VHH binders against RCC1 domain-containing protein 1 (RCCD1). Designs and how they scored, part 15

Target 1, 376 residues: RCC1 domain-containing protein 1 (RCCD1), of Homo sapiens (Human) (a6ned2)
Amino acid sequence: MAEERPGAWFGFGFCGFGQELGSGRGRQVHSPSPLRAGVDICRVSASWSYTAFVTRGGRLELSGSASGAAGRCKDAWASEGLLAVLRAGPGPEALLQVWAAESALRGEPLWAQNVVPEAEGEDDPAGEAQAGRLPLLPCARAYVSPRAPFYRPLAPELRARQLELGAEHALLLDAAGQVFSWGGGRHGQLGHGTLEAELEPRLLEALQGLVMAEVAAGGWHSVCVSETGDIYIWGWNESGQLALPTRNLAEDGETVAREATELNEDGSQVKRTGGAEDGAPAPFIAVQPFPALLDLPMGSDAVKASCGSRHTAVVTRTGELYTWGWGKYGQLGHEDTTSLDRPRRVEYFVDKQLQVKAVTCGPWNTYVYAVEKGKS

## First folded at step 4 (VHH)

Design g12 (framework vhh_8emy_2)
Fold by ESMFold2-Fast, scan of step 4:
Structure g12 (fold): chain B 376 residues (1-376), chain A 125 residues (1-125)
Amino acid sequence: as target 1 above (376 residues)
Amino acid sequence: QVQLQESGGGLVQPGSSLRLSCAASGRTFSSYAMHWVRQAPGKGPEWVSSISGSGGSTNYATSVKGRFSISRDNPSKTLYLQMNSLRPEDSAVYYCAAEFSDYGLPWTEDEYDYRGQGTQVTVSS
């Protein structure tokens, strides 16, 4: 039996609508700040102007430009114009309800549909749940879309495990650890080496032979994390969200050149030269149309990733959080508003002796679940 | 590129209404999501409201929801903010801002945003 360690949710970044539980936060939160105590949150889904919080007891609470609460909620997914909620039905079925965000949880939803589980639970030989997180539906045979038709079926042969939506694209992780992408491609976010759109899920050939454990979609960029802890990242980089050099960060006072990694261990800095980049400035990358391998400082293994519109957050196996990209609302959590084109560890959690267990980005903010490290 | 010109501000008493306008020129107006941002003396910029390029989606800051209404007229390339039940704390310079919607880029406060010169709103007795 593992020792119990109580956790807490933290929020930072854009909060101009009061969407991060707690009054008086102002428009921007530059350092991780605890969310309102007394709420057992198990799911956070964030639009840019409001946030949906689901508790382990099945309560849904909205904070920000949309407000309200509802019971018997299994999951929620927040978008700019629509809120999708998965409610427990009287039987084994779940009820998917879609509201206009303006009238969320009031009156009748814009659209509703019963989601019935497959009769045979043996679709996965391992016996684990194939779905449980919107926008992928519990049956793993369809997903919810922010645009009509709201119910989007998946091909019968596609065994989805995770599905994430960006502003114009979709990423799907299947039961075998393969990654598919489709939708808009003009920012390289599909990862197929072209800027062309795909109408149907297309396998990412560049990742063949690798087993992915997680996918994350940002506004116009994409991330996946392998079972071995490697990060692959592609798409739009004009804010540095891919951890590749960008011209725009020169205006924010951050270096736009990639440098050899310097390790500070026992007070000594060890410069890793590796022959690559040799001290010459790297070219600026606006678009990366195929997956690029990204190394975290000190060779840390990644286990989770989440993306905002223009920033990226990654949790390591040891419970550290790294963030990079557009930071002008404080969404990187470094106690400043500086944008970064390279991963930087969020020192707040290290200083407070907290292990990060989960991260969820909204478009312009970041939510983190962390637990206390053992003491004495 | 987009150039923006705000108008319609003035001095009004609490409880009054004002309608602000923002005239746009340059690229196709309907291709831009538009925003209203205000800045009161001694404070940072505060986002007030947003509207999609088609006008089908609108959002409001909690402090103004139910009192303010954003709209647009794409043929005339004009953005509007109808302000009702004005309060002293609504006193500020109001700016309209545009984003690169032809790129699919979202609102980013000032990065890729275009602001006009602003229009002063003063709510006082």
Scores: ipSAE 0.000, ipTM 0.272, lowest interface PAE 11.6, mean pLDDT 79

Design g13 (from c05 with T107S E108A D109E; framework vhh_7sr4_2)
Fold by ESMFold2-Fast, scan of step 4:
Structure g13 (fold): chain B 376 residues (1-376), chain A 124 residues (1-124)
Amino acid sequence: as target 1 above (376 residues)
Amino acid sequence: EVKLVESGGGLVQPGGSLRLSCAASGRTFSSYAMGWYRQTPGKQRDLVADISSSGSTKYGDSVKGRFTISRDNTKNTVYLQMNSLKPEDTAVYYCAAEFSDYGLPWSAEEYDYWGQGTQVTVSS
């Protein structure tokens, strides 16, 4: 018989390569579905075409376009081209292995390096069902990049606590709760008020005086959550991922194209694609180049955030999950494929009397850990 | 936000060639996957060819070896070179754009932006 579990992982969104998202039907899962029994998952890292699961027993399992399993795994970070795996040894030294995703866990890794885990502080502050520290290495002196050079050093003075990578940018949270960003800035994702790239970590001065508890990087947008539960969000918004108005009625490209085709070929425009215009209640915002304060419905406090390529997920202090942004694969979890330019609570977890404890987004899917209400 | 304008369509004899162009306006064209789809009367839109931001390409089975998709990020333009045209290639050709970090869209429904189309007619 199956053993009782205090909580479970759920998945929804894109699974066109056979990624495990619960039901595993077709290429999309539109509402949260329990992941298959048999694994005690403590870390999830999802790429576009595959997902890496790390169990509490130290087993790494791959699902999707990459498959296989390995032991003695402390952490894994999935990117489309590369899989980074942190292996435990009998001593304090850990082995970082970087694999080509196509040949992950088969033969020899592309690159490997011994790393010393951080000697001070708790090694598992994230605890049960929390994300791992990769791409930030345990020593907090370097991180893994999916592009050469794969090993990128960080100045010790940064005192890095968390590091997240987008498609072209990086976000770093330090021990004092300060946020740094660098990389590509063409979509405003660095938050410095310009669209210019930064080669080195640059302090987000707009957030000075505030103490951040978490950062999350999407493909081309950025999020941070303060210790007081406030959300700050910036970057690209054409899919509504910043919860700022994008288009009238949040119509997708195919719907817009079909509607435009039904109008005369004389160039008659579809009014719903004309932006705010004179009668619209809100402006169209494509790019937000510095942090904007975002209020959740009902004034809920945020405690966790994760970003996909073009969607955003936030967990509240009370254990509710809010999602918004690009939803064409059902990655928002609202039982449809509609994109949203405003936060919406995922009712599934409320209806099932589940308290959400963790969320991890892949580019086009969402993984959630939830426990029955009344369990701490 | 991206606006797409197709050009280069017209009437051509079987065995002839045409080059379609799709001019994109808007910021960050280089971050978009670009595609060409065609629609024949009474049928759904079918993939002709698409090209990722990194230059990876995908072709419909009926056009492989005859058509070539390419892009010029300095001109914000995607091209479709059509060689050895057949009467079966007669269709309205649509340009499509999708902001995508990985790979290419799996279906027409995943493209956010579409042009108005350009007619290609292959007959004697």
Scores: ipSAE 0.220, ipTM 0.610, lowest interface PAE 4.6, mean pLDDT 82

Design g14 (from c05 with S100T L104T E110L; framework vhh_7sr4_2)
Fold by ESMFold2-Fast, scan of step 4:
Structure g14 (fold): chain B 376 residues (1-376), chain A 124 residues (1-124)
Amino acid sequence: as target 1 above (376 residues)
Amino acid sequence: EVKLVESGGGLVQPGGSLRLSCAASGRTFSSYAMGWYRQTPGKQRDLVADISSSGSTKYGDSVKGRFTISRDNTKNTVYLQMNSLKPEDTAVYYCAAEFTDYGTPWTEDLYDYWGQGTQVTVSS
């Protein structure tokens, strides 16, 4: 029913291996640059040194330190060591293949397995339930790990909807909008108020009673977006990636006051103030072990989030993109290489009269899908 | 959150040996890539050696085969063993650290944390 508007993918940040489909010259792209004309690309998954692009026609294209192409591709997930690809079969079954990244799409995969999508007794393919995306398998009962064993089953009681992997941790969003985390916790990235690791998915009690619509995992930080458009963020903040006060990473060099609302394990809220008092140095947060509520400038609602290793990107309901965190490769898209410890709108899309619809971060770069605002 | 303190520098005769240590404070030392750089007054810093979080090492061409970098994650310390020292090795040696899940940073600009330096003088 909906009329399709033309859109394009843009890339910026680190591209020292040519991983942004020729969008930039040299090692860094500081302002959003078109990847390819048209709307062919429907999925982008990026590692540090290469990117996997899936087209609407089912073609997989690798760009960067890994190169190659394959057909009948439904989905792909790129990590630095491994590439996971979901291939279409003649029936409802799909073939999951995992390659070493350096030999991706060549010779024998390291591992392969047939995967049958979960049969929903009450749902059909035309229902509102979205297709699962890697690293979560279409059956929603297991995920792909970058370390052997590659197939990781989920507890039978978990009904996973989304799963995202950081460098050492995992985030899971269930069908009820609850968030689970596990893995390494030494940077506070699990959100349970401790820095201890969790071997199995553990419910984030601090977020109970809230309904989440999306999760995003960075290298060592975590983000979720509620269905009402609120952002919750936790983990490592030494590069300002949580938009909480950190050392001298503010572009203006000023000592500024900020408020952050932190959630306790029981879901209670604690307000924290980061700022100077009568010329005293601003307090700094290196690690945030509980989810903190983050407000965007002008009270904008968030709808999408994605994290790099040390930066964060959020799309608003009105189609604006905000970025912050480590920016030394230009991955924040602000026409400079300055790191930020507060959200800043990417003015390129506003100036070009584009509405941002999707964002996907690699570790040190950012990919954005945007459509025209009805220009003719 | 990482603070670096170098030690072990000093005066040594040509052909001698020194072992530099860099003590790091802060959590998750094992997640940091560590490097040793050196600088003489009025010149740019140059790479001596670096070591990734996984233990992979790289060396500057002028020190390869003479110097060895190593790390001890239980002591939060990185070491530089310097053998067959030459007068041209005279410099201030700096320890550097960067949080990363990849190999060592590809340029010195990517190291966020630097120590104050320790002087090494190779002279008679």
Scores: ipSAE 0.085, ipTM 0.521, lowest interface PAE 5.4, mean pLDDT 82

Design g15 (from c05 with W106F; framework vhh_7sr4_2)
Fold by ESMFold2-Fast, scan of step 4:
Structure g15 (fold): chain B 376 residues (1-376), chain A 124 residues (1-124)
Amino acid sequence: as target 1 above (376 residues)
Amino acid sequence: EVKLVESGGGLVQPGGSLRLSCAASGRTFSSYAMGWYRQTPGKQRDLVADISSSGSTKYGDSVKGRFTISRDNTKNTVYLQMNSLKPEDTAVYYCAAEFSDYGLPFTEDEYDYWGQGTQVTVSS
């Protein structure tokens, strides 16, 4: 990319293994903190206990429960069991190496194989999405899974553009902007309206007619962003990660009691004038098995999304970052550990006059690339 | 969302055995880490044992070798088999659950769901 403004990576959230490069200030980082990288990082892939950082110069650096460095790296994908690394070959082919995470970059990899890039020819200037973004292989004909079988072929007819993995499910975005899902469905994360597993990629018909630009998979929830900036979200909502009301994050009893008392005093004489009201509490959603449209505050358009295990982060067209969901380790970046069931803007970047360009979530932490805004 | 109900507590003599059960009512029990904690009045809760969704276990130092935690995902139940009971094991035993995405929770405060407790008294 031709970034003309100075940029930096920031990390926040769980850091109990020292997995945020140079930002380990204890177990939790509650506010975005600059990474002490000193290098141009072009890819961050974060697992629960360690993080893989790839530089534009081709260096891979591991931080956390796994450590080490390697050169000639084009891409890396971190999971708790396996680290996948894509190394530059002497010709157009690349070498895929898969390591057991506990012995990453030491000795022999568990397996290795040559992969060729997808068809040579017209390159999209944004070609990182098509070329070499693991776990989708550059050939777009297979992906890497952390569970056996580790190398998984994809039908060429799928025309895969992006693939993201959750704990038990997969999301695939094709060249036409259609979304496919498969894997475990017990938490509604496949979006097909049932909780049943799917063994093969299945088209999300609920999103037909819409053109998606990006998908993101959390542990047990799913997100996609349309080319027009709309967010669709589904799956598990126990921590509020779908920005739908959850029982666990309901307002405290004192606040609810005072609201109800105030309304009851006003309405006690008129209660029979109205129709039969069910009087039930607002509905809480534990599982959302179909894509739900989510509006950001102020009508902001989304351009990027990333999911942790139980939280969600979205970058707007204007360079703001919104986060919500499980906040117990500070991964929402709001200077506290409060979980949220609605999107909230991360004020740190606004206060520092930074424009957010990228976000990558690990399971319990968040990594952000931001650049200085022009003269205000 | 998850509701936990403990059972099996009671009065036993030192050296005796007891099995506690915790029945969970809720979707996706198999995705939860389950734990047993105990508390005596005026003291903080201590870890007895916990078990991950994959079956990995951790035990408190005072109960290692005497207690065994297990789970039955088809019955949505976690068990604590307590052998060679001592007077020091007298406490209210609480069942705890946390949606488990990675391993076992590091600390007690990471468990979001708790049962109401069952009394275990070890006395002659």
Scores: ipSAE 0.266, ipTM 0.620, lowest interface PAE 3.0, mean pLDDT 82

Design g16 (from c05 with S31D S100Y L104I D109E; framework vhh_7sr4_2)
Fold by ESMFold2-Fast, scan of step 4:
Structure g16 (fold): chain B 376 residues (1-376), chain A 124 residues (1-124)
Amino acid sequence: as target 1 above (376 residues)
Amino acid sequence: EVKLVESGGGLVQPGGSLRLSCAASGRTFSDYAMGWYRQTPGKQRDLVADISSSGSTKYGDSVKGRFTISRDNTKNTVYLQMNSLKPEDTAVYYCAAEFYDYGIPWTEEEYDYWGQGTQVTVSS
């Protein structure tokens, strides 16, 4: 019942499959562009080739390599192989449907199951903790996986609040603000200080004593934001997605100096290029195997984060958006295709006097919800 | 990081066979999509064959059924087996790599790492 101002969704980055990022006709959009249905959208979930939009009225719309619409939709989660949809049932149960992305919303789903959205006992009728989003199921006892088996139970001891999936790993935030990770670890994305895989959720001991408010999983990197607005980031950095120094990539495939890999005392991998005749080689960090504290320019506090395959986006408490990492398709929103190994503010929203409230990255694109700034 | 070194090119008679190899250096070879492209002077690079990190393959129409792409992640090498070679297969052949787990790149522009090229000449 609070006074809310209407906002709009914006998109930028890769749209080579016809994904809606605004009025662009080409394969990429370099500057934030308003979406056609942007004011009615309450959930965006993007895969590489298609995007799922859920409206406040409960309509699901697909854009890109998958197309179509469905009603009575409470939530949707898009992966490249699967679309998971949570629909309102006739009773208190919700219906979970998992579709092959190529045939999404047509024919029979690959799998369907009735899900009880709330547990009895410990009832909190006003609590936000009961409003978990896919791929975490509303009951917080299981999640949807993009590969069989599609339904993955969580141990009863895990009081999951948020679950995010990367290409090979998973991050789980519990009700106490603790972070767990599991899955593939060869790019340091699990944060345990090794490159070993974990088959079961493992507590990130490096973050104990800190209370996390949000987690975000990229293709091969990980981010969490504390309740006090601090950012912790780890994993793969070959495109600068951790805001750690990266190499300059030759644009035309010219011969480059040979690389050498060195291990730092903290387990991070530093690569050097050049020979004696090339002058002093510049070091860069390829892998960061445990959480590193990241400071935003001007000491801004973070409140939300989202990751693409190779880029990172963070919303500040003051409503600014910072992006960095791989920029090849304009997914950083800086009106160019330049990759960045440091956070840069997206000036479009500042120039248009918009306050950013949410960000959702697909692998190669970025979706942003923004509202007009208040006036005295 | 991936660095690519090509080998196996040369002069061959029509109907002959060649195997090209591309040795990659780097710890993430298994995570890269690999491609073979060819270029004739004055033309853009054309797709010969691509192989994803998971082993899915795609071939250019002119080589389908004659060429086979394969990879050996234990040797960090991608191969192009070329059979029933024709004069029109004469070109510089390039190896390419992209860290890309969402299928195969749309175009050659999407590959970030390229080898130096190896000449294949099909002539009597």
Scores: ipSAE 0.019, ipTM 0.473, lowest interface PAE 7.0, mean pLDDT 82

Design k04 (framework vhh_8emy_2)
Fold by ESMFold2-Fast, scan of step 4:
Structure k04 (fold): chain B 376 residues (1-376), chain A 123 residues (1-123)
Amino acid sequence: as target 1 above (376 residues)
Amino acid sequence: QVQLQESGGGLVQPGSSLRLSCAASGFTFSSYWMHWVRQAPGKGPEWVSSISTSGSSTNYATSVKGRFSISRDNPSKTLYLQMNSLRPEDSAVYYCARDYGEPFSDLWAFDSRGQGTQVTVSS
């Protein structure tokens, strides 16, 4: 009987520390390149300088500035200075270990804690469905942070389903599809309409009445995808990562003028450039402090999103990948290093008749899981 | 406004015990996670231990696990660190710190503005 062919992971973007991105192209890979053949990778977590791969068999492998391997791994989460690993224990318990990246998987971890699912009973059946991914811990009552204290409890009233960390902020999706944000807000990344920091999870009131299916946090920007496939995006845009106009696309000769910043009525920050004479103002949006609706080309529905420090990637229901934002190291996958302030489909997967199923961004690179379309 | 005052340090021989205290004022102590951080001469800050708001959850750096115990008394607004089986490597200035609750807080973004308390372990 005819069976669908297995999928493969692809990588592209920055690999200046020896991170595995397929081909040996030096510091950067500009087109999607297949990762190692014969490895069943089920999770990828990428930092700026290294990447953690977890296989379905429970093997963890590090590639880049950090190296090593470990067994009995359920999950891993890579940050620039720290690696968090969730190990299988005897019985239902798991062991969370936090390693300094420099000494990852060698000697003693910086910190370790047994994580026991503490079921609260019949009122939490939806919360017990599906184990969350790091940085959210099993049973959704705490998350791992790259800064001490590494273990961060969540209020008992929060029914967390997903938690994502940016460089300075956090996004939480609850079981009802509501979005919370907290942390640093200086780039509008919290979405509350101000640039103020929030010490506690704060509900995004602008998204109330909508049911979100996914959240993604970039370095200083935020994305969520609704159950109906709509994209909402906010935060820092100086590389075009929000798919709003940016100066990174301007020709050098057109940017010789001093810029000025203006605040729009919707709270967006707009910068203008112009010469002393003959200069026409060229407006661009630097900060978007409220969620903005983003339409993909051809009205495509979104199902998955992931963010790097300065770029954004979205998977559509039909299995297409769109990327935009900062492209200097080829992390957008368009066979060039051009930054984009609008979504563009990654043609490699279309040309190879591949259906994209997952995407995960590191700060300056992108990893994609794709399967072959049926052969008939 | 926030004040944290550490005490209980001293000069001890290897294998000895010390109990550090931190008196907190200017904020609702019972609403914050609290931490102990240490800094040896010429080295960067090292996180030592953390305790939850109620004291039900505690965490320790691997270098001190099994030897140190963190505790708190919310009515008296005091944080404690019981240090057993002290080693020369434990010599440092010890600071208590209030957790700001931010996922990316730098260790020095904590309210650790007390003078600290010096612990010296030598033969």
Scores: ipSAE 0.006, ipTM 0.256, lowest interface PAE 10.6, mean pLDDT 80

Design k05 (framework vhh_8emy_2)
Fold by ESMFold2-Fast, scan of step 4:
Structure k05 (fold): chain B 376 residues (1-376), chain A 124 residues (1-124)
Amino acid sequence: as target 1 above (376 residues)
Amino acid sequence: QVQLQESGGGLVQPGSSLRLSCAASGFTFSSYWMHWVRQAPGKGPEWVSSISTSGSSTNYATSVKGRFSISRDNPSKTLYLQMNSLRPEDSAVYYCARDYYEPWSDLPYAFDYRGQGTQVTVSS
């Protein structure tokens, strides 16, 4: 773990429900702004209307449409309808509590259950119970779901290392680096080549032979990062969140339109066609049902990924942050509200001599942990 | 084709016990998670309990945990809810429900109801 950390959390994007993004002005933040939510935040989990912050001291703080604080918290996972909280117990057990978001941390939770971190009290040298983050339970044999039954066991043969939930789907990374997906598939987000739903975890055959280190689920798209730093991305692309050509208008993220060109012609002018069929259709991809390899500018290696509802964020091995997709609320961090169908580096962190270490996206905002360069 | 038939309700005094049953037909019962949901007069439905396909995993609403016990018998295609230490606030029509898969629901829970329910009234 880092010894001395001159680092800070930053936020940007939508904050129209009063979510703390380091700024008290307006409903959106376009540039990364330092957070003042707590002394030492170790977990950030965001829904579109509220954000949950967990500190290393075990304090949970809610900001936005849900408010309140609680102690003895080890982890939290925020969805729009539900808040899942993992509380420290007196023994090795942890208590999982699921709250209705509107009454979070008040009264009685909707559901609660003791969970065993060492998978039934066995501490096997195989290390299959490394440490999961919600929605994956610490025992790595079950996860919390935003719909009943809230406790979802995983098949005994699945040794989960990471589990992420989108709006309609789930991604699981196992101990061997294999990726599984299930849930709704209408936007290609399962990656199996069809738009059919899957009731149970299904292995992504297209990624076999590769070892994945990270998965991220967006509203309706999916990302994984290999141990060698390659990015694979699939699913819904109408906002450019896959970094594939779209019909999206950069000026207005609420409108999708056919693009003819984005290159300068004589000076800085860019020409497009606004959804009209003038005989020269520009290519676009609305849905990508198989994992597609994505190269970052300059051939940078990726180490972390996180997805919002319609945007994607990736941290490189050298500590740079790239974002793309829906930008209307400033969630891409480029000091504007322009949507992008190509990865762009967030220059704020470069300009401030900061090395990005972590990123967590809410549906319409982005939270980043960064440390000063030249310091440990 | 999916049918769920609840039974076992009745009028009981506070502190009493009741066992509800649900007979399922028209689908592969052993392949679905099953749930109990209740609805009091003039109120919306409230999730009560859930059970996994094999019966090895169960979940309960905090208001009933420790008092209610859900179980299933896959060979007979029957779901059960054992209700102990009943309280007046437990009065409701109880429905058994098959897990509703798609789309991913906007509700905190999603169920496929096919039964008429069984009335439970807890009163002196």
Scores: ipSAE 0.000, ipTM 0.227, lowest interface PAE 16.7, mean pLDDT 79

